# VHH binders against Putative pumilio homolog 16 (APUM16): the designs that were tried, part 2

Target 1, 332 residues: Putative pumilio homolog 16 (APUM16), of Arabidopsis thaliana (Mouse-ear cress) (q9fie9)
Amino acid sequence: MANNNSFSMSTMFNTIQEILNEEPLTVPSPPSRGGYSLFHIRKAEMDIQRIFNFMTGSEDLKDDISVLDTGTLMWMASLMTSDCDYFMVITTNKNGSKTLQKLMGMSDDMDVFFFEAIMRLFIHVMTDKYASYVTIQGMRVFQQDKRELMYDQILRYACFLAGDQYGCIALNEIITDLDDPYYRDQLLDIVANNALLLSNDAYGNFVVQHVLKLRDSRCTRNIADKLCGYCVELSFKKYGSYIVERLLEAGDVPMATVVLDLLACKTEMLIRLARSEYGNFVVCKALELTNEILTADLFYGLVNRLMPYRHLLHRSPRSKIATILDSMSVPN
Key: E = the ipSAE of ESMFold2; O = the ipSAE of OpenDDE; V2 = 0.75 times the mean of E and O plus 0.25 times the DockQ between their complexes.

## First folded at step 1 (VHH)

Design a09 (framework vhh_7pa5_2)
Fold by ESMFold2-Fast, scan of step 1:
Structure a09 (fold): chain B 332 residues (1-332), chain A 125 residues (1-125)
Amino acid sequence: as target 1 above (332 residues)
Amino acid sequence: QVQLVESGGGMVQPGGSLRLSCAASGFTFSTYAMSWVRRAPGKGPEWVSTISSGGDYTSYADSVKGRFTISRDNAKNTLYLQMNSLKPEDTALYYCAADSGYWGDLYSESEYDYWGQGTQVTVSS
């Protein structure tokens, strides 16, 4: 198993912890001379401060940038990316991130500096609230060869990013923007293969929910297969119940997977689920959809198990289950 | 160890208001749906209101809709019932109950995991 090429959460986590615990690698700055006078050191500090002030200043920089010559822009890009700590201070700043995004895509020669810096700091950039948008912008405006290398990094770290508070947001935006079927399908397969773990994760559940909203039939069926046997457990949880509801809405096969899990559980568990804060919406939707789609065996399977407890279900807050059962005019 | 202790009952004139409280201890209050159930003299128990474990969802008996408001404070392990526009027919012993989520008779003891001792509400001129 290659440390930097694993798609399992355990192996990926170990590799990423090693990367995150290392100091950012600095970009070599040519020309490099061993000796500098105090004057030259102070001059470099003034230039760094000037660029920092420009990058992190007012967000209306479009007119200012348009009047700068190509040589000045190339100098700024080179200096800004020559030190990883300096680049990160700029990219993690709200205004610095916005200004950098405006500079990206202006010149292929300039984009080389930004691409190389992003690739060296990929995990750090992707897991920051403002810096992650710099990577998203690169995916939109860089040349195809650079975008493909960035897609390779996204595939490499997809599970880790899905579990991160900012990485999950960036990953979802990248999934939305993905036009390349090869990279899209590989990314969707990674999400589906890890659907159980991600559905139970504080941030990963948002990635599973987002992918289900795309209504990709292959990916949705793969997610349903991985969640088979766990639909009842998930339905007791706020975000797990949202995932299960989306599977019910996603077509006959995912719907059947959910309903069969409901029918396979003990009656005590099914009634507890039907009366729970989140699970009542799952049971209600299962009844509504099996009735609408005319899946009679599944509909009557649910009705027959719930009907003896109709009066208990009437006490459940905002539950439509009792109302659905009552509409059948079956005496208690 | 489990205790549900109701308070806030008393005598009030028709059209008056009372706020009932139920202090819970000995179980994880925030994981239980909670109900108010009342028993009028010579009558069986009548379900009044239920609130979900997180407080996001509420239900009321038709006889009290628009007049009563159920609420909870999970940080204080306390359930409340705000009773407005009280009528003589609201006279009853009011019980706090923790909802088991299991089958049984809708108004029986076997339906609820835990019951309080009740607090008396009397509406008379």
Scores: ipSAE 0.000, ipTM 0.134, lowest interface PAE 18.6, mean pLDDT 78

Design a10 (framework vhh_7pa5_2)
Fold by ESMFold2-Fast, scan of step 1:
Structure a10 (fold): chain B 332 residues (1-332), chain A 126 residues (1-126)
Amino acid sequence: as target 1 above (332 residues)
Amino acid sequence: QVQLVESGGGMVQPGGSLRLSCAASGFTFSSYAMSWVRRAPGKGPEWVSTISWSGDSTSYADSVKGRFTISRDNAKNTLYLQMNSLKPEDTALYYCAKLGEDYVWGSYEPGEFDYWGQGTQVTVSS
């Protein structure tokens, strides 16, 4: 038997969501769209269940928020954030998340309640599909002092979030949105410093790919430095090969890092890579880019290593490598 | 996509030693606390040891304290259990287990673990 005081918060939230999903709202007949108007909800009679029903109900009713007085909004915000479990039930609900996002930024006094709840539950909010957008909205609309404290938490948990199925999506959106150069550069440095770990992770690879698409020269070079020696191993993998292809496209220094790794490996490994499902695209791109940029030493280094085995590379219809090598063969 | 693969089990005489390994994949290993949990024939699961995400903190069941050592290599995504001075009562299937995000240090009931490996058998007999 389990200890009755020992259960995960995630298990509790899942159980609450299942219970709420099984309790349909029963009405005698289909109501009109205006039937749930906030004008019928008296401040003195509002309770936690009514707030939940309002927050998670139809999107059509969210426009009624504009008619609520400041006192009612403050009371609602206070109740929604009074209990961690209740706040999470609202924020993890698709409609609840969207409604909360609309309430954020309307009043600095109200935002204090939302900010404190988000900060208390930061990792739980950031690793949920819908709740993570509440934090993202706070970073867009809260006062600068609160946004900076939220950025500090992102920096603290960046590597953890990158490894989570929903955290990586939220982290990528935050990276795109971050316009503060101090926090942006720190976050990019954390991704780059952990590039090897993240590139081999089921979700973290998406963060590395996203950062490379930003074309930040400093960060890209740092990523290349961390992946130096590992480009061949990564190129055999689906998402690892995408990362290596991005490095090849990112300028002369990252390109050289990848190509030098290819040249440093044993011939057997290079030929296996050139024939592999994902690695053939990496070797092909390395040949194309080194030829185009006129880096003759790197281009001919690759050609000289592959040319003796050209006959093995003709067998793949997906590979352009054989075509490139054949163009370098001069008839005697 | 989370996978935990245990190895290193086998048969050993009382007083002997074994080292178990757990290869982790599909998640950011360095971000999570990890545990070893065992199940003896006809008994429920018994928590053995936990190590924090960094490796700085460890905890042990009273039955194994002073004999077993948990460790991790975050660069290799591998969890270890060094088992010394083995006793017949240590005979069990040993599981590598991942603690959930919201775990409380010192609370290691079965419900606290979100992923388990297939287990590796340890048999201590003369």
Scores: ipSAE 0.000, ipTM 0.084, lowest interface PAE 26.2, mean pLDDT 79

Design a11 (framework vhh_7pa5_2; at its last look DockQ between E and O 0.01; V2 from the best seeds 0.00; counts 0 for: pae E 20.3 > 2, placed apart)
Fold by ESMFold2-Fast, scan of step 1:
Structure a11 (fold): chain B 332 residues (1-332), chain A 126 residues (1-126)
Amino acid sequence: as target 1 above (332 residues)
Amino acid sequence: QVQLVESGGGMVQPGGSLRLSCAASGFTFEDYAMSWVRRAPGKGPEWVSTISGSGGSTSYADSVKGRFTISRDNAKNTLYLQMNSLKPEDTALYYCARGPSITIFGEVDYYYMDVWGQGTQVTVSS
C-alpha cells in the first residue's frame, strides 16, 4: 500500500504546485467591459478542476492524508472552502465527500475552515446524498463548542430535513447519536409535534418510524397523543398505515390509542378498513396483539364489531382477519 | 443568534387568500435579500419569490406570478408573502430564507440561501 500512498501524496503536491505556478500563457486581446472578469472566472474553473480531480480520486487516501504536514493541510482546506461553489462541488461528489470526511478531525485549525463552510451551506449540505455525511462527521469529530452550534442548526431545520429524501436519513443518524438530553429531547419534541404531517410524507414517515423504534416512552406517548383521532384515516394510506402498525407494537398505551380509534369509528368504516389494501394489516395486527397481550376488552371489542360481517371478510383478498374470527365460532 | 420565524399559514378554500409573515432577528435585515421557498409532501424544494434588501427588486416563480406578492418592512425586520387566488397545488410548507442568490441571469439558486426558518403549513382544499 506504501507505493499507492506515496503516489497519491505526489499527486497532491503536483496539483498544489500547478495551482500555485499557474500564469496566463498569452496576453489576452485588449478587452472591452467584462473581459478581465471572464479571465478570472476561467482561472477559478481550472483551480476547482485540479482540486476536484485530487479529492475525487478512486484510491484510498486515508494513509496519504495522515502524512501531509500541517501547512499543506491548511492550504488545501483554505482552497476548498474559499468559495461556496468549490466546496459544494467537492462535498456532493461520492469520493470527495469520503476524502473530506478523512481530513476532518485531523487539526483543530483546519476544522475551523470546514465548520464555517458547513455552517454557511448547512441545509444544502444536509439535503445532499453525499455532502450530508460531511456534516454528520463534523458532529462526531469537531470540538464540543462547534458540535453544539451544529445541533442548534439541526433543531432549527429538523422539520424541513425530515421531508427530504437525504435529510431524513441524516436526521435519523443524528437522532441516534444525540446523547445530550437537552438537544435530544427538543429534537424528539419537534418530531412528535409534527407527527401527523410527517406520517403522511414519503420521507418524514421514516423519521417517525425511527423515533418509535427508540422506545422513548415520553416521545412515543407524545406521538400517540398527536395521532389520536387520526389512526383510522392514516391506516387507509400506505405510509400512515406503517406508522399506525408501529404504534400498535410500541407498548400498551400507544396500542390502546390505536384500538380505541378503531372502536370509535362507524362499523361501515371499520369493515371498509379491514378490507382495504393497507388497513387490513392494521386491523389484523390489532386483533393479534390484543389477543396475545391478553387485553380481552379491546380484543373482544374488535371481534364483536367484525363478527357480523365475517362473510364479507371471507370474500375479500385479505382472509387472515376472517380466519381469526372463525377460530371464535363453534361448528354446527 | 440568527433566527427566522414564519407565521400566517392555515387552511383555506381554493380561490382564497393568506398572508405569510417572517420575523427576522440576529442580523442586519436590510443588508440581505430574502426569499420564500416551499416544499410539498414528497417533493423537493421549490423557490417561490425573492426580494432585494432595499425592497426595490422582486422576482417570482412562473407558477405564482400574478397571484403572489412579496414585500418587506425593514423597520420591523419582517418579510411578507401575500398569496391570492390559491390553488390546491399551492399546498406546502412555506419557508422563509435569507439570501438569493440570484444568478447573473436572474435565476434563483437555492445553494446560496444560508439561513432558513422552521416553516409554516399552507393547505388549500375544498
Scores: ipSAE 0.000, ipTM 0.319, lowest interface PAE 14.6, mean pLDDT 78
Fold by ESMFold2, look of step 2:
Structure a11 (fold): chain B 332 residues (1-332), chain A 126 residues (1-126)
Amino acid sequence: as target 1 above (332 residues)
Amino acid sequence: QVQLVESGGGMVQPGGSLRLSCAASGFTFEDYAMSWVRRAPGKGPEWVSTISGSGGSTSYADSVKGRFTISRDNAKNTLYLQMNSLKPEDTALYYCARGPSITIFGEVDYYYMDVWGQGTQVTVSS
């Protein structure tokens, strides 16, 4: 989390690309060490350029990594994390990210360099398509004290990450992998407590959907409570309707919460919802799930509101609502 | 039942002013720090301002300093945000939030905001 000392993403990429594009005129066989000297550049610049080429040039470098001695690996880790620009160019590269992930966990001392670089650049790496997986790997393989500090940062920035195109994907991977109930429950609570904000977000809705797929009853109940009063609004939206459908399927209490929201709106709004592109599926599922003796009041509440408009509902595209109403022997 | 309800949003021209209100109920309002957070279309939440329970301490994001003023009326259980010199960048859904205030380098940690309103839309356009 850097302030005015953070790098510029565009300036960083241009600087590192300039270094990488200085190809040596003579390319010797790759030595295990001492062959880093080339014609027109300083030794240190040559070394980082060779490290960049090694890290970013091929996806399957396991054999090359396994033959390097510990001293060489420590030197590589130290140099690639010595500068924010070096680290970001490597980790935002598809192959660089994959290769770095293979180096992580090999040595606790080496991991200190990776951990410090990740923490210094946490938001920048977590919102990048490829670099975010370096952080995810660290949470899998680092020592517990480092993992706990990383989880604290995830908890702190969860809502921000959930609203980011790549951050939401990375956050969902972390939620999937998180076995520690102390951190898992806190992360689930943050998502649930912010469910309305996230459900209305272009990317945050995927985090809410992911959490509901975990089938954690406490978290699902909390989400239903936070979305109470908003289910109709959400049901007009593509992803909001998916969230509402998951709540309908999640158990009797979340289902009742959704159906009571539907019944609380004006009949005109309910009919508009039932005819809408996404909301018709919510209303149909609500009818199907409440068609039981213990939920009969909810079922007939919906039917009584919809039945007078059955002719209008027949014009709705690809909807079963009118068919369900036609199959009924409802009085009036 | 703990609840926060925002109001006062609307359309304004650049350079205009708007006052947001947040009515609080179901808890002892004066015991809690209160915050405003905004979310622009397609972006993550951005902390705007925080005020202590007593009203004696306020903090602001750099993007709004000098233009926005947070205040509260503990007798009316109401939080306010006076927004002056509005810019198109201020266009967002504005939420009020309850939570313990933890400030790190002038930032507030969203994790510690436990109750949120539904938001009120502010649109600044020519």
Scores: ipSAE 0.000, ipTM 0.144, lowest interface PAE 20.3, mean pLDDT 79
Fold by OpenDDE, look of step 2:
Structure a11 (fold): chain B 332 residues (1-332), chain A 126 residues (1-126)
Amino acid sequence: as target 1 above (332 residues)
Amino acid sequence: QVQLVESGGGMVQPGGSLRLSCAASGFTFEDYAMSWVRRAPGKGPEWVSTISGSGGSTSYADSVKGRFTISRDNAKNTLYLQMNSLKPEDTALYYCARGPSITIFGEVDYYYMDVWGQGTQVTVSS
C-alpha cells in the first residue's frame, strides 16, 4: 500500500515558511577590510532622502549616474545596503529597481554590497514585482562565485518561486539566461520532478510551459513521465491544456504518452474532453499529429473510439474533430 | 527582422463590431503567446487579451470579457481580435504584442511583452 504522499503546494509553502522562520544564515560579515573607511566620504552632501530621490527619480535623472565619481557611487551602494528596509524600499520601487540594475556591474567592489543585500533578502527580493529584476541582473553581471551562491538559493527555493506570482517570472528569466549547464539542468530537473504540481498551480504552470518551450529533450521526457496518467485531467483546464498540447508537439515519446492517456480513459470522459472548451483542441491536435504512417496505430485508436460518437461531436461549435472523422469515413 | 503590424482599426458606431489583425514576421509565431493591449487618450496601457502559442488558452480583461474574442492562425502568422458590442470606452490605440501577460491582482505585467506593433486606432463614436 504505497502511501502516495500527495505532495501539496500548501505543504511546500509551509515548509518554506518554516525554513524562512529559521534564523537567517548569518552570512559571515565580510572581514572588515581595515583601510578605506567608506565613512570618510563627506557624509554631509547626500542624505538618505537624497539617495532615495536619486534612485527613484525619473529616467532623466539617470544620466547623472555617469557624472558621479566612483567614490560617491561606492558610498551610495554602501548606504543603500546598510539597512534591509531601506534597500527594500528602493528595490521594490520601479525606478529604484531600474537604477540599481544600472549600478550593478559597474564595479566589483560595489557589487559586493548588492550581492550581500540580495542574499539577506533573497526570498523577499525574488517574490517582488520589481526587486526580482535586481536579482536577475545580478545573475548576469556578478562574478562567478557570487552567482554560484545565488544559484544555490534559487535551487533551494525553486518550487516556491515557481508558485509565486512574481517568482515564477524571475525563475523563467533565470532559466533562460543560464549559461551553466550544471545549474540549468538542476533547475530543469526540479521543474520536471514537480511537473504535476506546478501544472495545476496558477503560477507554476507558466514555469512548466516555459521549460517545455526550451525543447530540452531530457527535461521534456521527464515531464511527460510525470504527467503520464494525468493528461486527460489537465486537458480540461485552461493552462493544463496548453501543457498537454506542448507535449504532443515535443516528440514521439511525449506524444505517445498523451495519446495513450486519451486512449486509456473512459469513453465518456474522452467524449467530454473532445467537446470541452480546452480539451477539444488537445484531442484535435492529437488526431492531427498522429495522422502519420509511423503513428497510425495511435491515430486509428483515437478514431475508432471517437467515431461512434461523431454525431455528438458535430453538435459542438467549431469541431475540427468531426471534420477529421468525416474524412475517414470510407463511403461504402 | 522581428515585426508586428496591426490592421483593421477604424471608426465605428456604438454597438458595432471590428476585427483587428496583427501580422507577425521574423520569428516562429506558434512558439509565442500573443497579446492585445490598448491605450486610450490620456490613460496608461490596458491589457485586453492574451492567447497561448497553440491557441488552446485565452484570457481577457474584465472590461472586454464576453465582447471580445482573441484568436490566431499560426499558418498565416496572424493574430486576431474580434470586437463586438463596441462602446465609446473602447476607443484606443490597439497594440499587438509578442508575449504572455500575467495578470497579477488585476494588473498585467508587461515584462514578457518584448515585441510591439505600431498600433491601430479604434474609435467608437455616435
Scores: ipSAE 0.000, ipTM 0.212, lowest interface PAE 17.0, mean pLDDT 83
ESMFold2 (binder alone), look of step 2: mean pLDDT 92; pTM 0.935

Design a12 (framework vhh_7pa5_2)
Fold by ESMFold2-Fast, scan of step 1:
Structure a12 (fold): chain B 332 residues (1-332), chain A 125 residues (1-125)
Amino acid sequence: as target 1 above (332 residues)
Amino acid sequence: QVQLVESGGGMVQPGGSLRLSCAASGFTFSSYAMSWVRRAPGKGPEWVSTISGSGGSTSYADSVKGRFTISRDNAKNTLYLQMNSLKPEDTALYYCAKSRYYGSGSWLPHAFDIWGQGTQVTVSS
C-alpha cells in the first residue's frame, strides 16, 4: 500500500487539470465573533497547500497558465498575497519565484495584489536570491505609476541593498535597466556619494565596479573625488584594487587622481604597494597608462620614486614593474 | 507610504558619544516595536537594539549592552539611540527598522518590514 502511494507521489497535484478539478477554489468568509470554524480552517489550509503545490511544482504545469480564466487568476493572486509569510515562502522558492514572474503583467487588476505585497515586504524581497527577481520583473511589466513608487523605494534603500549579498546583484540589474534620467541620476549620485564606504564593503564594491563600467563621466569623476586620498589603502585590497584600476582606465581626471595619491604617499608605502599581491597590478597599470598616453610628468614621477628600489621589485617572481623600470634605465 | 529617516551620525573619537534619531511616518508608530540594526564594513547586518511599542521593554546585543540606550517618543513618532563609550568596532551604517508584527520585537533580520536609508557612524582616532 505504501509502495503504491509512493509510486504515484511524483504525479499527485503535478498537473493543472488535477489542481483545477479538486474542491472549489474558494477562500472561506471571515469569521463572525467566535473565529473560523474547524471546517473553514481546514478548507482554507487545503486551498493554500494546493496553490503552493501549483506555484512551486514542475515546469510542465506553468506552460498551461495562459488557459486559466481571469476569475481563477484573481483568486490565486488574492490568496498568495493574503499573508506576508505565505507570499515570502512562495517568492523565496526558486520555482515559485519563476511562476510568479510569469503571472506578473498578465492583468493590471492582478498586478495590484503583487505590487502591494512587494511594497509591504520590499527589503525582504530585495535581499533574497529568488524573490528579488520578482521585484525586478515588476519594474519591467507594471504600470508606470507603480514602477515610480518602486524606484522611490530603491533610492531610499540603495546603500543597504548595495551591502547585501543578493541586494547588490538586484541593484546592479536595476541600475542597468533604468532609462529614466531622474531616477538614474539620483541612484548614481547615491552610489558616488557613498563610494568610500561601498568600496570597502564585501558586496558594495561590486556596485561601485558596476557603475564604473557604465562609463558615465560625471558619476566616475564624483567617485574619483570621494576616493581621493584613499587610493593607496584600497589598492592593497583585492576588490579595492579592481576599483582603483578602473579609475586608472576611466580617463585623464580619474587617472590623475589615482597617480597623485601614489605620488603623495611615503616612499616606503609605495614600495610595499608595488610588491603587494594586489597593489603591484595597480602600480604596473599606472606606469603603463601614464607612459601610453604620454603624461610624462606622472610617468617619470613614478619611475623616479621606484627606480632606487628596482632590486627589491626585480626579485618578485611575476613583477612587470621591474621589467618596465629596466627598459627605462640609462646605460652606464 | 511607510517612511523611516535616520539622522545624527558622524565622526567621533573612541570614548565619545552620539545620539541617533529616526523620524517615522505612514503607520501607527506606537503599535510597532522598533529596532536599530547596523552594517559594519565587510560584515553582514547586526541587530543592535529593540524597543516595544509602548517603550516598556528593551533589549540589546551583548556587544553594546551597558553602552547604548534605545528610547522612543510616540507623540513625535521618533526613535532614538544614545551611544556612549564608542569603540572603533562600532563604526557602521546604522538603520532604523520597523517590526512586522504589532507589539512584538525580534532580533532576527527577517522579522523587520521597513528599513530606513541609514546614518553613518565612524569611530576613529
Scores: ipSAE 0.000, ipTM 0.184, lowest interface PAE 19.2, mean pLDDT 77

Design b01 (framework vhh_7uia_1)
Fold by ESMFold2-Fast, scan of step 1:
Structure b01 (fold): chain B 332 residues (1-332), chain A 125 residues (1-125)
Amino acid sequence: as target 1 above (332 residues)
Amino acid sequence: QLQLVETGGGLVKPGGSLRLSCVVSGFTFSSYAMAWVRQAPGKELEWVSSISGSGGSTYYEDSVKGRFTISTDNAKNTLYLQMSSLKPEDTAVYYCAKDEGYSYGYDWEGYFDYWGQGTQVTVSS
């Protein structure tokens, strides 16, 4: 509703005016005479403005799609993908994105138009809140050959997408949905190989967190390896501490990596971490998990370093650390 | 400068009720989706519930549907979680979280850019 005349909107308006004044150069083959109805005769007069109105209309109009013949749908698909600006105006609109997702998968011939448009505009589509779901839908409903080409683009741009506010969410959806072990493993390897950079990024940290939630043993161990030496530094940070907590929960090897970083740091830093806003949750979880899985050397290593400063840890109203330490002490 | 302050936690018996409150400051409350997430001792962070910036759409984790209700009071910049029929499994630290500025409803990924300090809920006999 703001009167910000963006470049894309201005270009789209000019392109519509050009189409209204120019005869079409290419259209799909006309449908057979046997299937022609009065409703379908109107397609001959249909322009991009009518398509925009149809595509961006309310959800109450969705039933109209079921009455359109294949020729009409092919013509609409061809026209809305004939120009990059047309496709972007439709896909970046909430209703347009939803309507387009319903058209996808209805016909392999029609899907060619949508696939080609997505591939031409891949980064622009993947970094938009609504348009990214068009790509995700394509990966769910397109034929295998098209899906593999889309997977190749995801691999190529994975780190860029992880650093984008909408791209990171779309990437996480794709990671969750990706059934092909080859592409899934390559994508997980890219995230793990870049785990330090992504864990410190405003958006990339959400991708690392999401991948850790998958509980893929190989990927989690690779992430732990890349974050080794940095667990204390990350634990002082809001999202970094969440990543470190997930590593602690992810099994023996990732947990040991985190705890060994805690034990390797200077005592002053460990106490400062235990008293910090986010780091106290990491130290508490390290104590709870090392005690629970009976890694006595790691548990008592932490206890012995924290115990002399128990009085200081009691000053935090939310410190479970002091409670754990008290359970190891005889009341005086 | 953004602050999320949770209150209302405490000790309650199974079958009991609690109302959690989260007072937000430093941002336009009604412009952002808000969520409740929880963490039980020794377990992962779990999404509990989300509400759209307009308050018109609410979403719940399956285990809490019918027992928990999320709501907002825009005049007070406050997010609520009404919890009823509490179970020992609901024992956790509950965190208020601000969404990036959008929500996918049922497709929600748990993407939050600011978290509160949390409030402890203990359900024990």
Scores: ipSAE 0.000, ipTM 0.111, lowest interface PAE 20.3, mean pLDDT 76

Design b02 (framework vhh_7uia_1)
Fold by ESMFold2-Fast, scan of step 1:
Structure b02 (fold): chain B 332 residues (1-332), chain A 123 residues (1-123)
Amino acid sequence: as target 1 above (332 residues)
Amino acid sequence: QLQLVETGGGLVKPGGSLRLSCVVSGFTFSDYWMAWVRQAPGKELEWVSSISSSGSTIYYEDSVKGRFTISTDNAKNTLYLQMSSLKPEDTAVYYCARDWGDYEYYYYGMDVWGQGTQVTVSS
């Protein structure tokens, strides 16, 4: 029976309708009543268990959700958000997250429950693999007043989220989706101001890379400024080298920042970088771009530093730097 | 009414010490994790430390480990941050916050905040 999707969907729908047709229950509070019924507590727990089974069950419930009446939907939303543990159990479940995302945006009255729960549990939701998509959906479908409060929370926790394995993914989707220039500019400024820390972080580097892909000139120049003096160090690292390559491609000012860092380092370090697994791509790109963009001083600065060691560069099969050097005439 | 009130901030020279206090009211202190968060001039909020409701589980930001000590007095509903070996980089407004810290994961959810107390480390 559990393997029959049509049967399971019909059974879940009927279970919810059966729950709604039962006597209304409120959460009993011993101090507000002379005593409370254990029966009422047990019945409410049985009701939430049925909702958990519905929410975390088959993802094939997409069409069935649209036929639930407003009263059923409001009751489900209220019950799911009545307790932090209830909401977290549902949102951290793959199917529960997907089902909740389908319920969001259907009714402004219902969205109030989801919004309040998300805001109460913001960091916990944003740092979970499945629950983070619930927050992203809220930012897409909630009314503007709620979205603005959620954006304020993103600004508040941006660096923390950037350093989290799931938070960085969610943050990047939010950065892409942000249409409001005020919140977008503030978020980009936070990333740029923390670019050195994030570029060296296991997850934050993905946020810096993502922001550079947006090709926002102001933000890119701010990132270049913050990474000035550190481009050589970053270029030895896999993801750090990707960031430095993007700065080289981002226009004259970011390119000059990178190339000047290369020229400022000791010759032994520059040669080591040119022969390294990741740094060779940075040095190669710096040579190609300075030659193509007609920045002769920067181009010949690099050539003059590398040329005496071309024999060592020829011994690196992963580098085409030696080929570039050999294709040139060096002035006496 | 929920309230968190921070005190103990001030001007101190590099290498000096300060003790911050946060008095909470309107909720049962021992039911929640508590945290210290700071904001340096022109920067975003930075988490500093968290302590469990029992006081037995404590987490610190790497830059403050060995220099800062978080503690609680549940009888007085008071959270403390003892800061030693202070650096100019520690200059910030320090906030206490109610926290839903998780033992297995180094993250937090903060829903109630204080007004903040200014710490300035300068010669």
Scores: ipSAE 0.000, ipTM 0.108, lowest interface PAE 21.1, mean pLDDT 77

